# Designs tried in a protein design chat: VH-VL binders against q9umr5. Part 157

Target 1, 268 residues: q9umr5
Amino acid sequence: SYKPVIVVHGLFDSSYSFRHLLEYINETHPGTVVTVLDLFDGRESLRPLWEQVQGFREAVVPIMAKAPQGVHLICYSQGGLVCRALLSVMDDHNVDSFISLSSPQMGQYGDTDYLKWLFPTSMRSNLYRICYSPWGQEFSICNYWHDPHHDDLYLNASSFLALINGERDHPNATVWRKNFLRVGHLVLIGGPDDGVITPWQSSFFGFYDANETVLEMEEQLVYLRDSFGLKTLLARGAIVRCPMAGISHTAWHSNRTLYETCIEPWLS
Key: E = the ipSAE of ESMFold2; O = the ipSAE of OpenDDE; V2 = 0.75 times the mean of E and O plus 0.25 times the DockQ between their complexes.

## First folded at step 5 (VH-VL)

Design pe21 (framework fv_nofazinlimab)
Fold by ESMFold2-Fast, scan of step 5:
Structure pe21 (fold): chain C 268 residues (1-268), chain A 122 residues (1-122), chain B 112 residues (1-112)
Amino acid sequence: as target 1 above (268 residues)
Amino acid sequence: QVQLVQSGAEVKKPGSSVKVSCKASGGTFSSYAISWVRQAPGQGLEYLGYIIPIFGTANYNEKFKGRVTITADKSTSTAYMELSSLRSEDTAVYYCARDEYYPYSFRGMDVWGQGTMVTVSS
Amino acid sequence: DVVMTQSPLSLPVTLGQPASISCRSSQSLVYSDGNTYLYWFQQRPGQSPRRLIYKVSNRDSGVPDRFSGSGSGTDFTLKISRVEAEDVGVYYCMQGTHWPYTFGQGTKLEIK
């Protein structure tokens, strides 16, 4: 029998967005128990990410307990960051495949429709003034705002991303690394036509340097220092990279070719 | 300086509702959660729930779900706690307190209102 | 719910002597950010509670240094090095790590 699948949605989203994904899973892996978590839906997705992690943790514990053979996570957009933290804070998770659908794993630095809707008068170069304030850190999107021109402010003010990436010291870093390393497969999905995640390579742990040149995962200090286990996972053969062009941000969970190529093979 | 100022004492009949107010100053309302805690005469402290005014979201202790409603009015920087279907055991001093829900800072109620005595008697 | 157990519940103490209050939680209070959200409150007769200690061992501004907090995981202690008359009141521990937030039963400190 197939392991259960837990789905975590993204910013301004809800479980309804995954109806096509559920259909695909049912077609290729009939009998799979899929739970799409209805927490922090719509505007509630703007709540601080550590608050979301706590709520999702409470929801996944009974699901994991019922599945001693393990579970799979499919985590979309902002939800991928929630799932990363979840895997680090849970001493007892039994996640096999963690499938990250176009999530800003190294952060976000770009003017997108989502950002313009939320902060209509702000340019990406000036958003650090809002996001790296105590008020700004009360919004989930600011928890992963990563301005490459104000790295000192990012390191000091980021309450979430800098900590889970090991970019700022944390008392639980060793335990978080140990817990994260329990994952069977880290499946990274994203692409150049996403239009929201900026740089799109953030979905693959790449990010801008101070000159806005993208450095890939293997050139990041986080990887080189193995801060939460990326280098160890890659050496173990546990990281899968599945980039695909032609897919916009809202289409990752409803594209059949994407599902067959990048997701289906990891749902044992 | 940050202050939380609560409404005055109330005497209510069993089965009625009470609505206690908590007016915040000093920037508290826009940056913090407002928590509600009660204390029956001669007894300990019991947590009821909180509201995060900036998001308009409230969360309740399961023990009081269905009877307690916490709301906030941003224009007056005032939070409200309404408790319905009152029983004699709801007789208590009700406190509001500023709570930092954000993990990067210290948590817990660092500034408290003066308390509102609610007496439920026939 | 996390149960917070204080001991003793009644603490008679001689002026100028030390006092110690224990607080035990039914679950670890380490939060996902690595901090332990264990607090100590003082309630003097007829007054609102006042926070003395946050995150196990940090004193709030204006709290005398004769108050100290210590502990880890599930076992915590509040110590008063030299009790003064103004310290009379009820002391509560509280956890802010797990929802719903819960308090200990309270320890009544009184002068012998």
Scores: ipSAE 0.006, ipTM 0.422, lowest interface PAE 12.1, mean pLDDT 87

Design pe22 (framework fv_nofazinlimab)
Fold by ESMFold2-Fast, scan of step 5:
Order: structure tokens, then C-alpha cells, then sequence
Structure pe22 (fold): chain C 268 residues (1-268), chain A 122 residues (1-122), chain B 112 residues (1-112)
């Protein structure tokens, strides 16, 4: 009776992270078939995002085919960007609710504990030198690195995020927009205490301008130009924004109040 | 196939510096970090730091920060560990080892160099 | 720094008998991704260390199946089901969860 749920994890993540989420779904929607995709786990999550999109696409096709009434996606952190691309490249997806858990939808620009091992002496101001190189773009974190002080480099070098956000032209942009617009609901979740996603408003399509002042979704050129359908979705009533304070980055998938408030209502 | 080859033994005076090399083969520089570990005679292993050649980033154990510098030359697939202000307590075999640079899926040092004996003596 | 404590430090074993080495950490080694970054290394006399086990229980390619790793949180064990003469050497556990990475003090396995 309930639509199947497909879960896509984040950077340095695995299916283990979602054990509480599965418990919550089983309690509120018993009988729901939940598939947590065990692809690009741990270190493999650093592979280029287009490579990950291809692998996840191959995994979701049979699940969607078996569920003619539709499926729901719950996509965490970096996984939310994978899901954004899946919805654009798949001509035949049947996704009802796309639930984005604290994903950097407009990109990442932050010095976090998360980056200490990879870039221990680099400040966020210098990471563009690495990320906007050809081999930097072979790593997922660089595919959505968005330095607001070097927006020209981001637009020219980003092989992933600038393209899926329609910030740079692509031959497939019109088809990608049409495909993305088939989604039933875009549920955006995030909050100020995340501690990893910087700015946290990136989870809601807000981002820094050149002065590091956050501009919200409705002020973004991507929204104003309706580049991949955000303005159309909002007008259709299909965008849900669910911010919550007090939740750290690794807790979005294990907080009961968050689940009941932001996720549960969208799992028909 | 994959091999790490280190430079030869060195004898140094207190207060001098030593620079040990580690030449990598088999694609090590394209996808791995190079870690440096030392072992004083008859003692255990101590981690010095690492470099990720593809990113040019290095990190050091605080005990050695300011004295140790780890560098890499991608054109020769060679990593270097330089230790300055040498003391008798720095007498040890210094090892380089191949390591994955993903902290949450760390496989640890799976291929090691043969070691370089550095003796600090007056 | 995380302290890694091995016991025993000296392990005399009769050929063909089992051997067991304990490693305890001063903090949990479970990383935020749910994985435990605990490693076991073997160092034969005059040789470089060789990794035997990664992430608690996974054997490296070429490591005999008589070696096994187990444990969780802060308490870990390396077992050798049947000690061979070639197993003599020093065994080290290592944690890769917390910076800086630290080793146990080593366990010397000797034939009695």
C-alpha cells in the first residue's frame, strides 16, 4: 500500500547511518519496502558525481519498474545532489516525493572538521585552486565546491553542479528540466546547526553572494530564470521547506522529531 | 607490482636536517596518500604525518609539527620527509607507506617501503 | 591522543597452538560513518611492517586464514588459530579513527 522508498547516502557514508530512519518508517508506515542503496559507500563516495549518478541510475531502474504507482527518494547530504541529477537524466522516473536531507543544493563553501584530513592546511578561500582543476573535478566534493569569490571559475570548471543547476548552458538542459519537473514534491530539509553544510541555506537553494551575504532561493538567478524548474515547482505548490534548528549534520537521519515533522507526511 | 623504494641510510650530527625519499610505482601517486612512520631501535611504531600528492596537502603529528616537512614531486613520483633540528632521540628507521586518503573508509598502510635508517650521533 | 594498550607484551607459544593478542583503545574507534578503523600489523625481524587486518576483521590478500580479527568499540583481538614458525615477530594494533593515528606498544610472539 505505501510506495517504496529509496535511500541515497552522503559523503563517507553507508547504509549503517540509516538504521533509525528505517525504524521510524516501519513504525509509521508498516509494510513500506525501503531500499538503502549500498553503492559508492565510504571512500567510493569521493568518486566523480556523474559516475555515481550512472551507478545509482542502474540500481533504481528495476525498483521504479516494479512500482508503477511511484516511489519516494530520501537523499542525504551529497546524495541529494545525486538525486537531483537522477531526476534530470531519467526520461522515465516515477518519483513522487524527493526528500532532500541537508544537501548542498547550491554548493558548499566552508571550513569544516569534515575536510581536515583531505585538506588539513587549506582554508576555504584557497580550495578553488584544487577543485577547479581538471583532476580536482574527478572528486565528488569538488563537483559541488562553489567559491562565491571565484564564481567565474566555478561556472567554467564545475563539471556537475553548475550544469544540473542550469548555471551554465548544456545541450540537454531543456530535457533535464522537463524530466525534473515530473517530480511530485520537492521536500527541502536543513538547519542552522548542521555544522557541515556551509552556508546551511544551500539546502534550501540559498547561497552566498560575492560579499558572503546569503541570498535566498527566490533571489537566485537559477530561480528567477527558472533554469531547471524551481519557479514552476513553487508556483505548483510542489516545494516544501522544513528547516529545523538543533540538528547536527550526522543526525538528520536519526532524529525522531525531524522525521515526524519533515519526512513522515510525504511517504504516502 | 606496487613498490615503494626509499633512499639509503644516513648518519647526521645533532642540530642538522635529514631528507628521506620514497619513490612510488604502480599508480600510487594518482590515488593514494603517502604516510611516514618511524621506529627507534627496539621500540614501537610512531606516526609522523602524511601527504596526499594529488592534492598537494600534508598533515603532521603535533609532536613533530615545526620540525617535519613532507613534500611530493609528482613528475618523479617521489615523496620526501625532511626532519630538522635533529636530536639523538630521532635515531630511528623511517618508513614510507601507501595509504588511502579517505578518513571514514581508511584502509591503512597496505604497502611499505624498506625503511631508511637515520642515525643521529655526535 | 588515543592510547592503544596491547596485552600481553610478550607471547611465548608452542608451534601448532593458538595465540591471542588483545588491543584496547582509550576512546571508541567507531567513526561517524559506523566503521571502526582498527588495523593489525606484523613485523618480522629485520623487515618492514606488513598489514594483516584492516577495519577490525578484514584480512588482506595473501594473509593466511589462520589469522582473524574481531572486536568492537574499544576492545579488539587478533587470533592465530595455529602458530607457524614464520609467525615469529612483533604484532601492532593501530587506530585510524582519531588524529593523530596511534599504535599499540607491540606484542612479541616467540616460539617456546
Amino acid sequence: as target 1 above (268 residues)
Amino acid sequence: QVQLVQSGAEVKKPGSSVKVSCKASGGTFSSYAISWVRQAPGQGLEYLGYIIPIFGTANYNEKFKGRVTITADKSTSTAYMELSSLRSEDTAVYYCARDEYYPSSWRGMDVWGQGTMVTVSS
Amino acid sequence: DVVMTQSPLSLPVTLGQPASISCRSSQSLVYSDGNTYLYWFQQRPGQSPRRLIYKVSNRDSGVPDRFSGSGSGTDFTLKISRVEAEDVGVYYCMQGTHWPYTFGQGTKLEIK
Scores: ipSAE 0.007, ipTM 0.486, lowest interface PAE 9.2, mean pLDDT 88

Design pe23 (framework fv_nofazinlimab; at its last look DockQ between E and O 0.01; V2 from the best seeds 0.00; counts 0 for: pae E 10.5 > 2, placed apart)
Fold by OpenDDE, look of step 6:
Structure pe23 (fold): chain C 268 residues (1-268), chain A 122 residues (1-122), chain B 112 residues (1-112)
Amino acid sequence: as target 1 above (268 residues)
Amino acid sequence: QVQLVQSGAEVKKPGSSVKVSCKASGGTFSSYAISWVRQAPGQGLEYLGYIIPIFGTANYNEKFKGRVTITADKSTSTAYMELSSLRSEDTAVYYCARDEYWPSSFRGMDVWGQGTMVTVSS
Amino acid sequence: DVVMTQSPLSLPVTLGQPASISCRSSQSLVYSDGNTYLYWFQQRPGQSPRRLIYKVSNRDSGVPDRFSGSGSGTDFTLKISRVEAEDVGVYYCMQGTHWPYTFGQGTKLEIK
């Protein structure tokens, strides 16, 4: 039998968004128990990410307990960050494949049509004023806002991304790293035509430097310092990078070719 | 000069709902966070929640267990606070307050409305 | 929730004399960004609250310099160097560091 699959949605999503993915999994891996978690749907997805992590943890624990051989996680967009944090705080998770589906793993800094009402062009350069405050950090989007021009403020004020990245020292950093390293494979999916994740390389732990030049994962301090285990995972062949062009952000979970190429191989 | 003008006094029966409005003028509404605070007669201040209108979602004090709903209409520069399942204990003056966050830094409720008295009685 | 404790709760003062109000928090109000989100509000009889001080020690525009805020961590103080008749009212401290934000009980300043 196939290992159960747990799906975590993104910003403003619901289980309905994954109807095609469920179909693909059923066709290629018949009998797979797939659970799309209907938590923090719609506007509730704006709740603080740590709150979401706790809620999703409560939901996945029973599923994991019933699957001693392990489970697979498919986590889309914002959900990818939730899942990474989930795996960091759980010392007893049994995740075989963690599939990060177009997630801003290294944060977000950009204006998009999808998020234009949250990130107006006129506000992108000033959003740090709200996001890096106790007020702003009560919203999920601010939890992974990563302003490359205000790195010190990010490092100090980010209550989520900076912590799970181990970029800011905290008492649980070593344990979280250990927990995250329990994952069998980290599958990173994204692409240049996403249109939402900015830069799109964030899905592969790439990000802007102070000049807004995109650096790759291996150039990031979190990798170089192995602060949460990326370097270790890469060294043992546990990181899979699957870039794909021609896919918009809202289509990653509904593209058959993408599924067959980047997702299906890791559901066995 | 930024001003907050609230709706008029309300008298409600227990179990009903009340919706108070707070209209902002003299500034860019999208640059504000709107907080709601209430004060029972002769008592102190209690924080209900706040909304960042550009985000379209609010943060609530869990004490109210889902009875409070804060919304904002950017087109009219108006914030709303709705309290359902009213009880006598909800009798209070309800205040809205704003905090400018763009392009200024957060400071916290520098401008207050005039208050709205809500009386809950049988 | 963070508990804000003010003292005294009643403060009778002679005109022209100084006044001091203490506010203590059950947790440190220093946020990770290095700021301390402690506020002081004044509420005169029959009026809406008015912010006097933000982030511990910064006076709002129009606030007389006889008002001053100080403190750090968990202990904060509002001082009035020379109390005037217009200062009668209730004063509240509030923390904006930890959700949910919370107020002190209030200190009622009266003229003897």
Scores: ipSAE 0.028, ipTM 0.587, lowest interface PAE 5.4, mean pLDDT 92
Fold by ESMFold2-Fast, scan of step 5:
Structure pe23 (fold): chain C 268 residues (1-268), chain A 122 residues (1-122), chain B 112 residues (1-112)
Amino acid sequence: as target 1 above (268 residues)
Amino acid sequence: QVQLVQSGAEVKKPGSSVKVSCKASGGTFSSYAISWVRQAPGQGLEYLGYIIPIFGTANYNEKFKGRVTITADKSTSTAYMELSSLRSEDTAVYYCARDEYWPSSFRGMDVWGQGTMVTVSS
Amino acid sequence: DVVMTQSPLSLPVTLGQPASISCRSSQSLVYSDGNTYLYWFQQRPGQSPRRLIYKVSNRDSGVPDRFSGSGSGTDFTLKISRVEAEDVGVYYCMQGTHWPYTFGQGTKLEIK
């Protein structure tokens, strides 16, 4: 009897992207009930992340209720941030493994082809002007925009990422930390050839300093202060890091070697 | 159900400007991007630019930068392509087409307007 | 700009026989996210272009299964397993990976 698996997709994505992942799970863990949540697909993935968290919360409650032994989450790209918040706001989640598949956990700061298409006249250095406005914060991509050269603006204006990372104070911070710490395993997956997540180490809670030098998780203030429980989880042996080279952003959910190495061991 | 309906044919003099409209019917055009493509008589297709109405952002093929402007009016679900300083070489059928959001859901111009013939002659 | 080269430019085919159109790009069409944004369009005389294939090999809804797309990197093929009279028209490949987006010069399918 394997625990049910809940899959949360990413930006401009849908359930169809996970057909290979479902085949792999069926081969190695036959009989596993896998639910790929078909919410906030395509353009709807641009809606504010707190709105997405509410919708996904409503969808996962009955699934978790039917599985008292626990569930696993596999959350891809932007979906990993949704799952981060979900684990914090739910007083009663029973998640064993939270598998974060190339998600920008410390945020995004890059002149990617995605950004060039959406904002053709903007550079990464200028996007803070749009994203840190009230209008910009109505879009998911701006909810995790983290400009290392305007950290004061990020801390003040981010309506989502700065709050769930405990980088800015919030009345619910203590409860969110307690809830997040109930997770059995935090499995972090990502790699240097992703091509979208910038810096790629954001998937492992690393990020740029003001000189654009990447500082790893253990050097981050959120870790050192244990703001939402990363230091506690690491001390418990609950954090798994699984970097893999040679995998592009849209291939994380369809690479067999990646699945066997980083995902399969955590699906009990 | 989504249709893109373009404005009627136009005849313009060299040096003038033309503004072609593209109205979305049966859906909200702000949920997708609008591309503009042209085709000179008996020739192939040439990409002009696109607009993402939800952000108000537009991008133009460098060949037309400074002469082309693409805008969108969300209240009327209408996109516009304006081309200035017209030359005889601008004589073409101008098409609008919708795109699902790039990149993971981008499927590249799946619904096209009927086209607008713009003739530039003296 | 990325140059898209189609071959042949003129393709006379007998009804019921297979047809194949090649499209080559001057550089790789693999996007930064790992997807390949290569499209095939059909334009019947006097009509707007109609998309047949998106992202190399995916057929649009309503497109007969006798149409198939394949390829990778810089070399792509559109195949029609059994040509029908309604297939007469010009076929264009297009790349959406590199800005500005560019089309092949077109292949005219003719019944012989």
Scores: ipSAE 0.484, ipTM 0.803, lowest interface PAE 3.4, mean pLDDT 91
Fold by ESMFold2, look of step 6:
Formats: structure tokens, C-alpha cells, sequence
Structure pe23 (fold): chain C 268 residues (1-268), chain A 122 residues (1-122), chain B 112 residues (1-112)
């Protein structure tokens, strides 16, 4: 039968947002046990990402223990960063497919609805002053803020993204890389009409250089140095890139064509 | 379900200040924004500003040029709006309203208080 | 500030007949996420405003299905398919895309 599926939601989100995705899985893979983790819902999704990783880790342990043949992760938006951190910090994870659904894997340098309400006069060019402070790092959005014009500040101040990307030395880097590499497949999903993830290529480990020119995954230092295993995964044939145009950020988990094309094949 | 109850009517002299309270019940106070809107007699609605209690941050309509202060007390689930240097044109009903960010998008002011009449003597 | 212009400002209507209220914004209300943050409120005499419609066309729970919203960009409409006596009051549109948020002038609906 089918491996269990664990779903991790994004910023200002809840388990109800995935009702259509659950329907699609039930129709195409009947009998699949799907768990949408109901943690850090709504405004609680702004808590520090390491705090969220700890909470989600505690929730996935019993699910993985009941499924020795493996599980799949479907992780949406901010949730994809939580899931990538889980794969690094868990010595004992048994994830086959990690499906990253429009997640800012190389960071975010753009406006969001939540920034509109939180900081209505701020703009992406000056958010580094807030986000690269100890106070700013207490908020999840700032944990993956990646200002390409202030790379020195990013590398020194980021408490989350620079660490899980292996862009800063730390004593666990070798172990985290080893753990991440145990994943069977990394499925990267996103597209140019997302409207929130900036650049949208962040969902594919692409990101801006200092001139705001997008460098693809294979041009990134983290890939070239294989700092957390991307080069090794690609060489193994374990990375699937599934871009799709015409999908806005809130619609990735409710588009049937996207599901059938990019998600369904990986839910063995 | 969620209910907002405001303090009673006030009569004030020009140049003084007024502080209106807005007590929330039936929800998680810290998880919403509380907005303040006023309505002069026979007039339309004007947005003053809001506070997000979980972050303790408030944002203000520039038109009031630092005369308005919006605060919240999470322990009592109460938001406050203080307007200083009162003028006769500040005579209005002042409303608080809940701004719901959840689920996942702006939804606007779904729950309103009963309003507080503030009359500036003149 | 974004100017919201309602038409008509006064709307006498016969019970049981349809009513239509227009709202035009001075700027597009489409936000970067593709949503349009346009709202409709009803204020009955002596009462606080009540939200009817959020994000152009989404009717709030408990709002009768005779109310509907439509429009895009800068032009929006609130429709009442069959006006009832309880519908008298002032109707406001509001935009939540651009800070500060702004309301239309109001449309007073009256039974004739």
C-alpha cells in the first residue's frame, strides 16, 4: 500500500488549507494515511523557526516509528524550510519523498501580505535593518530573509537559513549533511506567477546575486561546495524540478493539474 | 461569538484628551489586529489605525500626526485608543473592530464594538 | 490616499425590487498576491457597521444570499436581488490594499 504522508503548512496557515490536496490524495492513492500537522497555526507560525522545528520533530517521531518502510513529506511555503531542517537534524528520519511546495529554500527578498500588516512602511531594501537584528530573528519571516545586497549581515546574523544551507561553519554541519542525504527524492515545486516567493526561483534553490540577477541552483556556492548535499543528490538523480506557471502562492495545494503532474508520481 | 465591548460616552473640552477602551471576549485576543474607526455625526467612516497585540506594534493614519496612541493589554484582552489635543471636529463615534488575518489572508473588520460617542464641547 | 467613490449616494428602492451600488477606486485594488481587498459594510440606523462581503465577492456567514458582490481592478458592485425592509441603512465600500485603508462616502438605501 502507500507510504504515509505528512503535511507541514506555511506562514499564517492551518490544516484546513490542505483539504483539496487531501481529497486528491484520497482519490488517486486510496488508503494512504495523511497527517496534516496542526501546530503553529495562524499567527503562531511567526514563532522562531528553530522552535517550530522542535515542535514538528516531536510530532513526526511517532508517525515515522509506525511506518518503518518510510514516509513522504509535503511541505508548503515556510513549511518547506521547517521540513528541510527536520531532515538535517533527525538522525533517524525515514523520509522517501520530500516535496517542497513553493518554499523559499534560498530565502526571501520580497513583500508578503504579512509584512504589509506588520511593517506597512517598510520595503525590501531596508528590512535587513530589522531582520538582521537579534529582535528580528525572533520572527520566522526574518529567519529566512535573504538580502542579496547585505550578504555579510546575512551570513553573520541569520540564525536559521545560513545554518541549514551550510553557509556558516558550525559543529553539526557534517552530521546535518549526512542526515539530509538519507532522503530518497527531493521534489522542488514552484513557478513564475507565485506572486509571493521572491525570487520565485528560490523554490528551486536559485537566488539573486548582488545585481539581482538570478543564479540557478547549480551556480550557487552552496551547490558547488555541496555544503548540505544538493550536488550529491543531483548526481544521484534524486532531485526533481517541477515548475508550473499560472499558479498563485495560495493555490499550490488546490490545483489538480499541479498535483497530478508534480506531486502524485512521488507518493509511492 | 467574539464580542467587543467599548467604554461609555465622553464629553471633553477642546485641547484635552480622551482614552476609549475596547474589551474583547470569546477569542484569542493576541491573535488578531484591533482597528479603530471613527464616524462624525451624519458622516462616513474614517480609519485611525490598528494594533497587533501579539507584537505590541501599532500603526497610525498619518492624518492624526501623532495625536493618536493605540495600545493593548493582553492580560485583560483590552485595546485602548487615546486621542490628544482634541478639536471640535473630533466629535464622533469611535469604533473598535477586529481585523482577522486568519486563515492566511486579509479579511477585514469582521467584528465591531458598539461605538463610543466622544463629544468635544465647543 | 486611495479615494473610494460610491454611486449613487442615495438609493430609493421599492420593496422586493433589486438594488445595485457601485464603488470605484482611484487606484487598482489588486494586491501582489493576486487578491483584491475590497469590502462592503452595512450600517443600519443606530447600529455599528456590519461586514457583508470581503475580498470582492465572498459573503460572510449569516449574510442573506440576496447580497452579492462583484467587480475587479477599480470597479466594484454590491447587489441586493430583492430588497427587504431590514435592508435600509447606509452601505460602505472599503479598500484594504493600500495604507491607509479608506472607505467610500456611503450609499443610503431607503424604501420608497
Amino acid sequence: as target 1 above (268 residues)
Amino acid sequence: QVQLVQSGAEVKKPGSSVKVSCKASGGTFSSYAISWVRQAPGQGLEYLGYIIPIFGTANYNEKFKGRVTITADKSTSTAYMELSSLRSEDTAVYYCARDEYWPSSFRGMDVWGQGTMVTVSS
Amino acid sequence: DVVMTQSPLSLPVTLGQPASISCRSSQSLVYSDGNTYLYWFQQRPGQSPRRLIYKVSNRDSGVPDRFSGSGSGTDFTLKISRVEAEDVGVYYCMQGTHWPYTFGQGTKLEIK
Scores: ipSAE 0.006, ipTM 0.447, lowest interface PAE 10.5, mean pLDDT 87
ESMFold2 (binder alone), look of step 6: mean pLDDT 89; pTM 0.920

Design pe24 (framework fv_nofazinlimab)
Fold by ESMFold2-Fast, scan of step 5:
Structure pe24 (fold): chain C 268 residues (1-268), chain A 122 residues (1-122), chain B 112 residues (1-112)
Amino acid sequence: as target 1 above (268 residues)
Amino acid sequence: QVQLVQSGAEVKKPGSSVKVSCKASGGTFSSYAISWVRQAPGQGLEYLGYIIPIFGTANYNEKFKGRVTITADKSTSTAYMELSSLRSEDTAVYYCARDEYYGSTFRGMDVWGQGTMVTVSS
Amino acid sequence: DVVMTQSPLSLPVTLGQPASISCRSSQSLVYSDGNTYLYWFQQRPGQSPRRLIYKVSNRDSGVPDRFSGSGSGTDFTLKISRVEAEDVGVYYCMQGTHWPYTFGQGTKLEIK
């Protein structure tokens, strides 16, 4: 009776991270078929995002085909960007709720332990030199690195985020927009105490301007130009924003109050 | 210009609930979070939680989870803090405050209500 | 929870003289965005708290320039360059970097 739920994990993550989420869903929506995709786990999460999109697409096609009434997506962190692209490239998706759980939808510009592990001598101000190289674009985290001080390099070198956000032109942009607009609800979740996603407002399509002042979704050119359908979705009442303080990056999928407030209402 | 006006003093019995209101003036209610802070007589300040009225999202200090509920009515620009299972140690002045946290220029708790004294006694 | 420790707890000061209040946090207050979410509040007897300083050193509009905030990481200071009679009250520091947000225990400023 409940629509199936497909879960897509994040950077250096695996299906194991969602054990609490599955418990919550089973408690509130018993009988729900939940599939946590165990593709690109651990270090494989560093593979280019378009490669991940292709793999996840192949995995979700049979699930969606078996559920003519629709499915829900819960996509965590980097996984939210994978799901953004899935909704755009699939002409036939039947996603009702797309629940984006602390995902850097406008990109990432912050020093994190993951970046220090990959690029130990780099600061956020210098990472553009690595990420916007051909070598850097072979790593998923660089596919959504968005340095607000080097827009020209971001637009020319980003092989993923600039394209999926409509910031760089692409032949398929009109079709991608049409496909994305098929989604029933876009549920955005994130918060100021995340500690990894920088700025945290990226989870709500806000981002830094050239002075590192955060501009919210409605002030972004992507929104104003309706490049992939955000303005249209907001106008039809399909965007839900659910910010919550007090939740660290690795706790979004294991906090009961967060689940009850932000996720549970969107699982039909 | 912006003012937060709270409801009047309450005297409650142990085990009961209290609901304090906080009405915001002007059009800023939808653009800000409303935080709740309490102060026991002669003691310091303690943060309870907040609500973002436009999203209906509330978050609570773990110390009060299960007992505190914060809600908002956008049509009347009024936030509410309800505290259940009242104990003597809940006797305090309860404050609401306007909280901007949605930008890199965060300016938390710049406008405060006048406070509501809640006394819990048998 | 982050513990905020103020010193002194009682600060008697001569009218017209400077006053200084220290606030120390149990953890760094530098947030992932590079900002430090440390605040200073003044509470006069029987009144609501009033914010004086936000993000360590930024003075709110209407706050006299004799008030200044400084510090970094875990060590912060509120200074009053010349104490006036209306400055009597309790001063609180607060951190907004780590959830739950926490206050110092307060410093009572009194005129000698």
Scores: ipSAE 0.000, ipTM 0.399, lowest interface PAE 16.3, mean pLDDT 87

Design pe25 (framework fv_nofazinlimab)
Fold by ESMFold2-Fast, scan of step 5:
Structure pe25 (fold): chain C 268 residues (1-268), chain A 122 residues (1-122), chain B 112 residues (1-112)
Amino acid sequence: as target 1 above (268 residues)
Amino acid sequence: QVQLVQSGAEVKKPGSSVKVSCKASGGTFSSYAISWVRQAPGQGLEYLGYIIPIFGTADYNEKFKGRVTITADKSTSTAYMELSSLRSEDTAVYYCARDEYYPSSFRGMDVWGQGTMVTVSS
Amino acid sequence: DVVMTQSPLSLPVTLGQPASISCRSSQSLVYSDGNTYLYWFQQRPGQSPRRLIYKVSNRDSGVPDRFSGSGSGTDFTLKISRVEAEDVGVYYCMQGTHWPYTFGQGTKLEIK
């Protein structure tokens, strides 16, 4: 009766983090087949995002094939970017609800414990020197590093985010847009107390301008140009924005009120 | 096969500095972190710090901050650990070790060098 | 810093008998990614340390199957199912979850 749910984890994360989410789904939608993909766990989540997309693609194909009525994706943090790319590269996906839990959809520009762990002497103002090198692009976190003070370097060097957002041209862009637009609902979740995703509005396709003033989705060139379909999805009524205060980055998948308000309504 | 080959034993006077080398061979130096651990005679293991050579980024155990510096020369695939203001308590075997997987400075040291004995005495 | 406490510090074992070493941490070693970065090392006399176990229970390539690791949270165990002469040495647990990384004080395994 309920469509299967596929869960994709985030940076330095694994299936362990979703035990509460699975309990909530079982309580409200009993009988739902939930698959938490246990690929690129822990430190392996630092591998380049295109490598992760290929691995997750291989894992989701048989699940989608067995569910002709469709599937739902719940994608957490960095996993939301993996899911963005999956929806674009798969000519045959049958995703109904894509639920993005606090994912840096327009990129990341902020000091976090994760960055300090990897690059302890780096600050957000200097990380562009590492991330926009060939070696930096071998780390997943650098694939979505978006320094608003070095946009030219971001556009030239980003091997992942600039391409999937249509900020730099790619031969497959038209096909990627067509594939992405097949999604039934794009459910965006995030909030000001996340503490990791910076700016938090990146989870809603907002981002810093050169003065570090946040511009919302509708003010972004990628939206205005409809580069990968955001304007079309919004016009269809297919984008759901569900901001919630009081939730830290590691709590999005274990907060009952968040689940009931932002996730449960989209799990048909 | 990855080998870590360290420089030879050193005898130093109190107040001086020592620089120990660790040459990576057989594997890809740029894909791994290099950690430094020491062991005083008859004592346990103590973690000093690490470097990720491809980025030149290093971090140190607070106990040694200000005295220890870890560097890497990518052209020779060699990491260095320099310890200054030497005391008799710094007498120890110093080891370098790498993580098994890229980018794995935190994986837990799967390949170790042979060790370098540093003796601090007058 | 996280304190790693091993027990016993001295472990005399009869050849062919099992041996067990305990390691306890002052804080949980479960990282935010759900993994537990607990390692076991063996140091034979006059040799560099050699990693036996990574992430609690995973045996390194070339390590005999008589070695096994187990545990969760703050309480961990290294077991040797049947001690052989070449197992003589000092065994260390190590945590890689919290900076700075710290080792237990070591357990000396001796044949009696």
Scores: ipSAE 0.000, ipTM 0.404, lowest interface PAE 15.8, mean pLDDT 87

